# VHH binders against Formin-like protein 12 (FH12): the designs that were tried, part 1

Scores and structures below are computed, not measured.

Target 1, 299 residues: Formin-like protein 12 (FH12), of Arabidopsis thaliana (Mouse-ear cress) (q9c7s1)
Amino acid sequence: MASNCEKMLSKIKIPLPDMLNAVLDLDSSAVIIDQIKNLIKICWSKEEMDRLRNSAGGDKEVLGKCEEIFGELMMVPRIEPKLRVFAFKVEYPSRVSDLKMWMHTIIAATKEITGSVKLFRIMQTSLTMQVLRGSNVECGLDSLVKLCDNVYLMHDFCKLLDFGNDLVHLEAASRIELETITNKMQELFDIEEEVNDEFLASENDGANFVGYRNVVHDFLCTIDGDKQLLNILYAEVGGLVNSYIAEYPSGVRFKEATNILTRFVETFYKSREEIERQAEAEKEILEKRKMNIKQNGNL
Structure headers, positions and changes below count from the first letter of each chain, unless a header shows other numbers; antibody chains are not in Kabat numbers.
ipSAE, averaged over its two directions, is called F for ESMFold2-Fast, E for ESMFold2 and O for OpenDDE. V2 adds 0.75 times the mean of E and O to 0.25 times the DockQ between the complexes of E and O.
[cut] marks letters that were taken out.
The coordinates of atoms that the task and the answers printed are left out; those that the model quotes come from them. Centres of patches stay.

## First folded at step 1 (VHH)

Design b01 (framework vhh_7d4b_2)
Fold by ESMFold2-Fast, scan of step 1:
Structure b01 (fold): chain B 299 residues (1-299), chain A 126 residues (1-126)
Amino acid sequence: as target 1 above (299 residues)
Amino acid sequence: QVQLVESGGGVVQPGRSLRLSCAASGFTFSSYAMGWYRQAPGKQRELVASISGSGGSTNYADSVKGRFTISRDNSKNTMYLQMNSLKPEDTAVYYCARVEYTYWGSGYLESYFDYWGQGTQVTVSS
């Protein structure tokens, strides 16, 4: 309790009454989320406050301020659920934005992988090259792993095929866990349930909370609209991942496949840079020789 | 061609255990969240438990928390419900269901379950 009050007191940018007004208005632009989280913790630590009040070792000035804050909070019906709803609203836009970004990235990367004529050519060339050299390779993806593990093999491969990277979302997609998307979608729906429960309960709060109920209702309407869009994107992610697994059974999971491809693209470009650097060095040597011949022939 | 087939139901005494199985076919099982619903005579259907496609996250109705465990074996395309410390109130037809968009539902999310099994009867009686 004292620790939570100390954090609140140290981070106060607006007075508590103004903060509570912002909570009841669902004005997510008015307060810092850390302050709201500290208020929620204060609500949960009444027993700690009672214990500290009876302790000789407590900081009585800090404890007095904590008791004042708690008293103001308890004047609001169901203040803890109301603070949670406000916290949800503050974090809501970034949660939705992140989910949209992650799902669009997976969708784009999957379409790039399955639609890439260049990638198909690369895998076929890699597989053929290694089989002809007597390598035991299980599939196209396995051949790319072996290229990445052998600098000389990759260097030889780069001489046979140039690859302009059309897999622009691949690296971003390789950093996204599909389970994280599922868990974040679930968190969003859990949020909707809590907001709806508070909306229904607020009917009994009295005339002073009619405005609060209206802004909570508006928030629920926003969530309902976003839920429709997010569910469409989530279904598309699931469908594309299912299609990938069915069409490209390489004995690897989607994430492992995207990691292999990302490593291949990175290693391929590094090898191409090295080849280009060596070619440029050879060009400079030839130009220097031409200049020396010209100077010596004219002198 | 999506099929969900429940098994493992039966008659048991209070305090005993049952394990329900749901065999899935016609889709990529590991990509879909799944759930168990139940319906007692004269009552509406309720979500008992749900599980994500990977099996990494699970959820339970308050009435079964600590007693029931949902699990899945993606290599066998099968979902399970381990029911411990059974009570007469657990008597119901249990349904296996696939989630189209989300794997967690309280009442209003029943509409997100797009395919259902035929059900298996569980009766808890003395």
Scores: ipSAE 0.000, ipTM 0.121, lowest interface PAE 15.0, mean pLDDT 75

Design b02 (framework vhh_7d4b_2; at its last look DockQ between E and O 0.06; V2 from the best seeds 0.00; counts 0 for: pae E 18.2 > 2, SAP .714 > .668, off the site)
Fold by ESMFold2, look of step 2:
Structure b02 (fold): chain B 299 residues (1-299), chain A 126 residues (1-126)
Amino acid sequence: as target 1 above (299 residues)
Amino acid sequence: QVQLVESGGGVVQPGRSLRLSCAASGFTFSDYYMGWYRQAPGKQRELVASISSSGGSTNYADSVKGRFTISRDNSKNTMYLQMNSLKPEDTAVYYCAKEGYLDLFGSSDYYYMDVWGQGTQVTVSS
């Protein structure tokens, strides 16, 4: 039984003509986007429709509804590509904004890490401590790993040094995977090709589509400009990341080095907070002891 | 499993403020786009605001721009909606929603919402 069409029909909540008009007008409503994505799943080939006809011998009403929807979709030339272009155009500003934000975060964090005098001093002090203690460490970063693993050494270290607000973007950068940026950039290039192909193919769709073609043309111009800007940012990310990991010569990647620093910062401030709590508790005990001596009059 | 729990709804007078919270569990919250939707009696559910996984990008319905602010705290697995200058037409059930995956071009690149909360009632009456 071909119940897949029944499930798809239940997801369509907006009349098909209204959805098709929204596609041709490039309406950017999020509710419309969800309905259009459901409609894309319904677009079928001749062979898929023939399979429905062959299997629907037992449910003529379901077949009739599916054929009606398919017939209306087929009245629009190249409807599936048009639906895909619509979906891309609606999400496009968010995709570009996310890419810019991720790349700017990496750029800012990398500049903070490589430019922090306080972090440099912390790493040199940690390395010296571990070498003098006979530990097998290769670099300052490796020494921070060992420092984080020893609660007693971390507590002593936290009493001596601080790095304040030098690493504001570090935590945010630790959540970003560089391969995700690369993949999302490639997705934009691949999708732009499909948008351009539809623009060219729609030349012969007729007068009803001249408005659609004008909007798609303007969209392509916007994409071209943004791609150039995103490629410039991507190159800057690459250069800064390479400079950053070059300071840690063996066996480290951006994600590994950044995670070690993030763990260190987290452990460092947890240890400072615990030291402060212990100092306050001891101060309160001492003051209570002074009050007991005075009250008991045992002088 | 995956759960979204809304809170902070209530009855308020026009011009006042409410803050909605959405507590998320059962998935890696920081990987997903999130949204607030609302449904007034007799109307279809509509988007109010959406927010990217990092919180760096937001989108708002025209009817709430400048009055509502969406935010998230990925360390607490919580999304928020600050609703200022409330009007009677804001009366609705408000739903928290989680992005799903839709692979139209060989990767997940579009929003659709696959998990919804139970909703919290917001009533603005004079």
Scores: ipSAE 0.000, ipTM 0.120, lowest interface PAE 18.2, mean pLDDT 75
Fold by ESMFold2-Fast, scan of step 1:
Structure b02 (fold): chain B 299 residues (1-299), chain A 126 residues (1-126)
Amino acid sequence: as target 1 above (299 residues)
Amino acid sequence: QVQLVESGGGVVQPGRSLRLSCAASGFTFSDYYMGWYRQAPGKQRELVASISSSGGSTNYADSVKGRFTISRDNSKNTMYLQMNSLKPEDTAVYYCAKEGYLDLFGSSDYYYMDVWGQGTQVTVSS
């Protein structure tokens, strides 16, 4: 355990007093997240270090540096909750940015799918074409799956239409799990509650922690504002996904639909390129044929 | 101009046979899948049979399998439906159709363009 403490210490590059000052200032620019996580792990190790010391009168050489650090950390009231608050502050901008990006991507993709007259016509044409060719298809989306599974059918389909791809957010949306968005929103709410609990508890820390309370309060105000905006986006995502389910009642979940459509778009353009290459090759053969006829006519 | 003209319908007794013909003009007949559809009074239009551009592949509705035979003669631009062992349930207007094109840049009403004939009435009764 002492050797494990020494290994954790070797990963901390900033002096401990400077790190504690950064924690109390909530200065997210002063430390790297891994250093904060290592300090939290050291806090978890305190009980084990205390047991070794109390049972054996533990080796001072082995425990010396680790106990010194525990001693300095324990001078700060509720140091472990303060470190968690600081870790949240450091990670906060990326958490909010990711949620906004994912939700905007889902919103854009859903509007592309549900608002597309082109997509509706594509599905209807695919379905009608396959019924004429004797295929048993369940619905428009099922017909697109079968197009992707049959190269000859896809080639025939590509000849029937000139399709401009307006579904630009499908690929990005297909990589997003709606459950992940829900879970990450819940994590943000849970962490806000933890930050608020630490803010309230810090009232008992004394006059020297008034500055700390002020920066934590400012952070809570920022979180509340961002949460209001994220809740509006999250409600929009939910409303649009529900509208999608009503429009496409085949029991296909939104992610499965975006995967089917992404695969369809990709396969369609690959097939279109192949048809264009074949047409160009045939044109070259015809031109060479014409030149050979003219050359032979000179004999 | 693209045209499909059906013929061969009529009134027949149950168990008898009819042969429908569809004469096509205004397009390259040998390039397209063709089909026979029917619509009975008060029912939706349904596919009866379809045939590939070469005639090498055919498909039939379960209700007509073993009784009806679809064929085509690309040299005459004509498709046929031989209907044997006719039943009262076969009473319908029969339509000739070709596969169409999706016009994404034209009229908003055109999500698929099919050429349908005027139809020919088949009545199976005593």
Scores: ipSAE 0.000, ipTM 0.361, lowest interface PAE 13.3, mean pLDDT 77
Fold by OpenDDE, look of step 2:
Structure b02 (fold): chain B 299 residues (1-299), chain A 126 residues (1-126)
Amino acid sequence: as target 1 above (299 residues)
Amino acid sequence: QVQLVESGGGVVQPGRSLRLSCAASGFTFSDYYMGWYRQAPGKQRELVASISSSGGSTNYADSVKGRFTISRDNSKNTMYLQMNSLKPEDTAVYYCAKEGYLDLFGSSDYYYMDVWGQGTQVTVSS
């Protein structure tokens, strides 16, 4: 099995010194992120390091090159943390964007759910209908679950009520877990601390690292600003979700509730389409009959 | 929305080949590592193969090395798994996964996979 180092060597497109310079400049435009990730793996893999240090076997030329690469990497103080900071900086915009997107999706969905008069009426009507039919349904969401499981009841329901596409973000929200958001935010905060630690440690790296420190400092400032915004957004998410749970006290978690609603919406529209199809078919039959009667002189 | 959809699974005899596909949407496909995982009944999900964002680097589980080939076409937002010389032990649900973010400062040395497909069943039986 080719070592990570061997794999990396086979795919190096730019000289190592240039990559290191890019890392120190935190310039993602100058390097391929895959190469940086490979370097990180070389640095953090104890097994790989040991193999490189103790390699008594294999291609001597490849081993020599690997040793050279490792030696060059080790000349940079705390090269691994620096590589990690670089990698984080490259991923950072996507991480922040994803968090924002997820939270906005939840916010939008929650507002749609709580603000939907139609949905409220649907739940109430469903509950009422089932209770009148002798069901032991206790709440609106429970009613929707049962409604989804009974095709005939759903069809009857669809004949009585019209439901528009008012829940645009519901499906997307149903795929998002609040815990994921929380964990990802916490991870971001933790990583920020690590970046800060590297920044502090880099004070003694020498005059050649002043530029690096300046760029890292600016990056930290960016993170701090975004963190504040994310916290505000998260607070809004929390408030809305809690409000929703309070309004629909079924003991059902937000994720479960959104899943139930998603299933209902899908089933409802499917049922409605079926009903409409049947109605059209009947209409066509009637029209054909009328035409036949006219042709036969019976009208 | 981010979505992964697997296809190409089925029932095959030992020694035969299958090719799985994973169609990606909702994100910049070329920016992420991708991977194939599998889960056999009663077993934990395990890595089968992974591929770098550019396709320049690949990694394989020892059990599939030399038999399976992972590839990707960034222009089509699709990842592939060519499975040759299939064995009964390869029977599992195969999942496509998208890299989330690298665990950069944790104790683990793996890529975080944050999005998964629905899975496709591969059955190898005589």
Scores: ipSAE 0.023, ipTM 0.383, lowest interface PAE 5.6, mean pLDDT 82
ESMFold2 (binder alone), look of step 2: mean pLDDT 82; pTM 0.820

Design b03 (framework vhh_7d4b_2)
Fold by ESMFold2-Fast, scan of step 1:
Structure b03 (fold): chain B 299 residues (1-299), chain A 126 residues (1-126)
Amino acid sequence: as target 1 above (299 residues)
Amino acid sequence: QVQLVESGGGVVQPGRSLRLSCAASGSIFSIYAMGWYRQAPGKQRELVASITWSGGSTNYADSVKGRFTISRDNSKNTMYLQMNSLKPEDTAVYYCARGTVEIWSDYGYTTYFDYWGQGTQVTVSS
């Protein structure tokens, strides 16, 4: 067999010492994440390599190269945890950036929704229209659903109100799953725990690893600072979301509410565009007919 | 911090069914992958079943495959173990467990469990 070792060898593109120096420096600017992930897989294949070493039938040339690489890796104390720490650091900025962006988007959208006088007027007008026509509606959101499901009602509604869209973050927020934010936050806590465990374990690595310990410590300080900011943002998300959904009948979820509002905004502007095109066409017909009328004047 | 509370244990006759529940209280940030462990007197704790946060992947001990089903409800931070066709050898204290790391690779799936609840006794006897 040896297919896993052969696959790994084919993916190693730069000298191993250069990769290890980047790992020990936590130099994420090197952007060798795929190679680092391949090295992690080689570490996980130790049992396979041990089995193949004891097998006379294996591809001994490929196995020899795998053992050479493994031998170089094993010269570094806890090489597999160190490779994982490096992989975490390479991917870390994107993880934090995404979380901050998602949470800021939810915060902005929720504040826009709850603070919009225009949206409040829309929901009240929609609700009133539905009640007057004999519809059974439980809240403003329910009235918007019924409005979106009836082209004629939407056209009538558009004639009553001029709505300038001030819900600029709504569409982006409607694409975000709150559970994904929770899962990614847990992932960061798990990452911090693993980085801290490696930092503590490296205490006895000796003088050659003092520089490594310093850059790992710096990384932990960065994680701690980001974690504090993310916790503040997450608390704000929770508070705003819970306050918003508490205003609706039991069972309305944030995702459901934002989807309804997003669909309403899209349908409203589509209907307004259709009405404006029709009005313009009718105006042109009327003007053309008036131009053909003979006129008389006494001066 | 995270608290895991098991319920649903009891005494049952062979061939019957029980459903265990595990409810998380405290920080939801501490709940990722979940599993059920069991420990019979004089034996070490062993993994019975595990489930990823999404519920998309499950793993079972050979002794319970086809009889037990693990599931979860993320909206309630609760997971379940449906135990069918119970046998005397299933008698043990069952522990809800939290996974700390989930890693996917070409070499498989790895989960590390580092926190357990107080346990709930399951006794299968006539």
Scores: ipSAE 0.000, ipTM 0.093, lowest interface PAE 18.4, mean pLDDT 75

Design b04 (framework vhh_7d4b_2)
Fold by ESMFold2-Fast, scan of step 1:
Structure b04 (fold): chain B 299 residues (1-299), chain A 126 residues (1-126)
Amino acid sequence: as target 1 above (299 residues)
Amino acid sequence: QVQLVESGGGVVQPGRSLRLSCAASGFTFDDYAMGWYRQAPGKQRELVASISYSGGSTNYADSVKGRFTISRDNSKNTMYLQMNSLKPEDTAVYYCARDTEYLTYEGSWVTYFDYWGQGTQVTVSS
């Protein structure tokens, strides 16, 4: 335990009073998250420190230093919850940023898909072509799967349509799981509950903590505002995804649909490159034949 | 639904005082930070003062620090700006605003004011 305490102490890089002042001010610019996590671990080690104090052995100088630091921490009411609130604030911008980025990506991709006249023509042409050739095809998306599985069919298809990719957010959206968004939103709500619990508990901390309570409540107001905006974005995601599914067959999940479309786009351009390469090779052969005829005087 | 209504502006001599009021409705007033902005002719909007949800924290632009005092009465859904020792350069339209914070699509934290009042003119001249 003395060894663990000594290791934790070596990870605290700024003076403890300065760190505690930053925590009470919720000033994330003064302290890095790893230092906060180490202080939380020190709070959890109280039982082990008590056991070491009551034992006959151990490094009494190291134990004394650990007890001194722990004593300074315990001068702050509910220091562990306060450290957790500070950790939440430090990591909070990244949590909200990720959620907004993922949801905006899905919104953008869905609008691109539903607004693409080119994609509509592609699915219509693909479905019609395959039905006319006797293929057992259920819908437009199923027809795109069949195209990807058959090189000859894809090459024939590429000769019918020129498709410039306007689905710029599609690949990014295909990497996003809707369940991950839901889970991360729930984590944000859980964070709000912990911050609120600490705010309520701090009511009896005394006059020295009025400033701290105000900063904590300002943070709660920020979380409430973000929660409202995130819920609006999540509702928009849900509405657009449902609108997309309604346009395409029931039973195809959003992730599956975006994966099919991503694979189609990749396979289509690969096939177009191969067709362009073949055309260039044929052009070279034709030019060589023209040159031979002119040089030989056979015409 | 959200509405902010400013009052208390007018024409005054240099060195005199004015008190601006902002009456808020259509939202839970004590859940939001609030601010006062001003805009002089040909200039961009400038944040003059802001106040936290509870009134426990206030911030001021350097140009008004020591002369202006922002306050709020959550029981009346009203915010105030007490303007003392007014100078000609304080001449502007003053706007009450509800403060909020959000992440942009680019992943940057941005403070913005999502609702504004119509403004009240303050003119300081001799």
Scores: ipSAE 0.000, ipTM 0.083, lowest interface PAE 19.1, mean pLDDT 75

Design b05 (framework vhh_7d4b_2)
Fold by ESMFold2-Fast, scan of step 1:
Structure b05 (fold): chain B 299 residues (1-299), chain A 126 residues (1-126)
Amino acid sequence: as target 1 above (299 residues)
Amino acid sequence: QVQLVESGGGVVQPGRSLRLSCAASGRTFSSYDMGWYRQAPGKQRELVASISSGGSYTNYADSVKGRFTISRDNSKNTMYLQMNSLKPEDTAVYYCAKSEVTYYDWLGQEYTFDYWGQGTQVTVSS
C-alpha cells in the first residue's frame, strides 16, 4: 500500500545522498541497519507502486513523493543488491562472533567430557553399584539415566563418590543445536555468494564505483579468511563429536548424550545439597539435645 | 546454488541391497544438511534419513532404522544411502534434498530453503 512507503520515508532520518554515499563506501558508522532495511523495503514496493499508478483511486501526492524517492534509488545500478551487501557487512562481525562462540563452546565441552577421569570413574562406579544391587543396566550412560530417575539411588551414589564439576562448558553446550551451527554456516556462505555476485556485476558500473568495488573486494577477502578459520573449527567440532559417539553407545547421538550428562550433573548437585542440608539439620538437632541435657542435668 | 543428481536405483528382489548416490554441483555442498526422501504412488513424501553437513549427526525414520545407512563424502560432493534388507514397502522414488528448513535472513524475512534432485526409482518386487 501507499501508506507503507509513507511509513518507510518517516523512518529515514539521514539525507538520501548521504545515505547512498555511506552504502557505496560500506561505511557502517554512518547509517544504522534499520534505515538500510527500510530502503530495501522501498525497493520491494515497486510492484505496489505500479498497481496504485494504474488504479483509479489512491493519494496522488503521497504516491508522487514515493515515486521521487524510488526514482533516485533506481539511478544507482543494482541498488537493492548493494543495500543487501551493506546490510550483510553491518551484521557480519556479530554473525562470525556467534559461530566462533558456539563452536568453541562445543569443542571445550566435548574435550572436558572425553578428558574427564572424574566422569569416567563416575560412570564406572554408577554402573558397578547398580549391577551389584541387581539392576538391569547396559552401559555407563544408561546407569546415569537410572540414577536421575531414582532419588534414593542417587543419594546412595553421592555418599560413595564426591564429584567436583570440571565440566564447566557442558550446560552452555547443551543449549546449542548442531543444526543451528550448520544452518548459520550455510547462511553465511549464501550471503558470501550474493556479495561475490554483486562484486562481479559491478565491473561495468563506471568510474564512480571504483571505490565501491575496492571496499567490496576487501570485504570478500575478509570473508574468505574467516571462512577458512570457521571451516577449521567446524571440522574440529565434527571430529570431536564423532570421537565422542565412538566412545559412547552408537545408539545415542551427541545431543542426547549431552542432555543425559547435563541432567546427571544438575541432579547430582541437587542431591548433594539435600544431603548437606540433612547433615546440617541433624547437627542442629544434636546441638539442641546437648543443650537440653546440660540445662536439665540429666543423662 | 546447488544442483542434485540421484543414481543407483533399480528393480530388486526382497531381502537384497541397493546403494543410492547423490552427486551435488555447487560451491557450498559441505555446508548443507542433506537428506534422503521417498515418495510412493499416492503417498506423501517422507524423510528416510538425514545427515549433518560434517557427517557427524544422522537421523533415520523408524521404518528403516537398522537397515539403511546414510553417509557423505564432502571431498567428492556426494551423499550415499546404503539400503539393506529391502522390503516391498520400500518401493518409491527416492529424492536427494537439503532438509526443508524455515529460517530468517539478516533482514528478518522468513523463507524456506530447499534443493531437490530429479529422483531415482527403487522397486522391490518378487
Scores: ipSAE 0.000, ipTM 0.119, lowest interface PAE 16.9, mean pLDDT 74

Design b06 (framework vhh_nb_b201)
Fold by ESMFold2-Fast, scan of step 1:
Structure b06 (fold): chain B 299 residues (1-299), chain A 124 residues (1-124)
Amino acid sequence: as target 1 above (299 residues)
Amino acid sequence: QVQLQESGGGLVQAGGSLRLSCAASGFTFSSYAMGWYRQAPGKEREFVATIYSGGSTYYADSVKGRFTISRDNAKNTVYLQMNSLKPEDTAVYYCARTYEIFDSTGWSYEFDYWGQGTQVTVSS
């Protein structure tokens, strides 16, 4: 408890009254989130503070400062919910930005995979070549896995095909877990509910809080608009992922498929770079031989 | 006929370890994702872990870092190595043939077939 107050006292960059005014104005530009989180912890430490006061412990100056902070906080009705609403607003733009980024990445990668004529040709060519060489391969994706394990076959394959930069979002998409998107969407709904509860409760705070209610209402309107747009994006993700899953053989799921494709693309371009380096080295040898002949022949 | 048979459950002290096994028959094991679910008394069935046909794994947050799922395609068997067991891990553990689904309620794991289960009891 004293430790929470000490953290607050050591890290505050603006006076507590100014900080509380920023909270009531929902001015996210004025305050660092860590300071608000420390204040929230202090609000739930009242029992520990009462216990320390009654024990007549060693650090009486720190305890006195903690009680002063608590006293100022308690002058504001439902200060802990108000601090949480402010924390939500500070973190809100990042939450929305992350969700949009993850969902756009999944959408882009899925469209790149299903829309790539070159990738389809590569899978068919790989499957055909391996079957002709007597390999036991069951589908296009299985053929790509086995191709990655054979450096000589991969080098032969790379000489015949180049699909360019068609799958630019694939690696990023392979690192995104669909469950994370679902959980973060649910967190956004939970945040909206808590902000709305505080908005309704704040009507009982009196005339001095009309301005606060207005800025909270504005925040709720922003959340509602963003939520509608995010739900449209989320539905598109669901439709595309389900279509992709249905396309692949039983046992090969979206996450596994994107991991296989990512490994293949990385291995393919690494092999392509090595082939290009070998071609450059051969060209340099040829040029050196040509120069040696020209120099020795007095041409 | 698809059959899944779990084994390896029992009584263990908190902090101990157990390894569960699941023998599968009646389908092409190597072509399917396999998973583990658990059900504690009075609670709904909870996802624990999955392993895809290619070997990729995914874990529930409550077991991540403590449990390890693996498979042996030659033996048609999937395993769950459980370390640092807690009383909260007490449940009947079920082996299942699993697949992903993404719908309006979100991403989840569903299963076609499951075994009869094996009891794991972790004492305090």
Scores: ipSAE 0.022, ipTM 0.410, lowest interface PAE 5.8, mean pLDDT 79

Design b07 (framework vhh_nb_b201)
Fold by ESMFold2-Fast, scan of step 1:
Structure b07 (fold): chain B 299 residues (1-299), chain A 125 residues (1-125)
Amino acid sequence: as target 1 above (299 residues)
Amino acid sequence: QVQLQESGGGLVQAGGSLRLSCAASGFTFSDYYMGWYRQAPGKEREFVATISSGGSTYYADSVKGRFTISRDNAKNTVYLQMNSLKPEDTAVYYCATEVYTSWDEYGLTYAFDIWGQGTQVTVSS
């Protein structure tokens, strides 16, 4: 069916000519992105629409409106690439913002981990305690896994030291998939190439598209500057992650190591809270026993 | 055209020190990771150290505590200060810059390209 065309019809907020003018001006404030995405899908479904029309199996009113939309779209040279460039520009600030946020979060978390004398001492204490008890543990991170899997071992460990949590970005960083950053960076590079290709091709569109080419060129300059800054951040992430791996080399993947540390911090504080609750309960029992002893001694 | 030129190698006695330099040209030096690798006779190329655009450093376990990598962005130069040298440090040392970095479940992988000519370091016993 013509579901993409039907979705477009349901989401029309401005006339198609006004929408196309916004696209050619790269005016991201003028149009709802969902309408642009539906127009792109309509371009992809033209062959399907032609088949449905020829078979006479579809809704004739809907098909008539879709044909009208196709006719207007096809009047613009390389309309699909132009819609893609516009969609990219609309979503561009959010893409850059997300990448910066994710990379700064990883940078902050990694610096917290590698700069943490407390965490190093925790791992050293955990490893030493378990080795002295006859446990076969591979490294500090492996010892933390074993603490998390054994409540009695964790309770014993909590009695040996106190740890204030300075790893404030660790939880946020553990939710960031490093592969996602790589994929989003690559996606940005691929889209830049697509925008550049459209810019070059638009030279053949004629005098009516000089304004369009100028705004596309301005956008390419913005992308180039942002890419330089993002590459600097990406390089910093790389160096800091390698510093982390060097200090905590357990043979464990970086993502798994980050997850182990996150789970350890959470389990450690939950265990300390439980120990405090048990200590308070035992204190109450002792006070009640003292009262009973006094009462029985007076009888 | 990107170019890297290493210098500062030579013959030194065990326990001695050397400082290697790598002069870079043809690219925006301050934006790129810089690194040092070495290759001893009959062995594969071995990672030594890297430094990020922001100055963060990472070292191979075999050199950590003895070697220090640094950079001077105004001079487009990266340095490797080598202290407490051992016969096992004998190798040709190469300067490299990052072309691309890829992330996977096993950590960060560096794609280093554009190797310099190398500089020979020989440590006598």
Scores: ipSAE 0.000, ipTM 0.142, lowest interface PAE 16.0, mean pLDDT 74

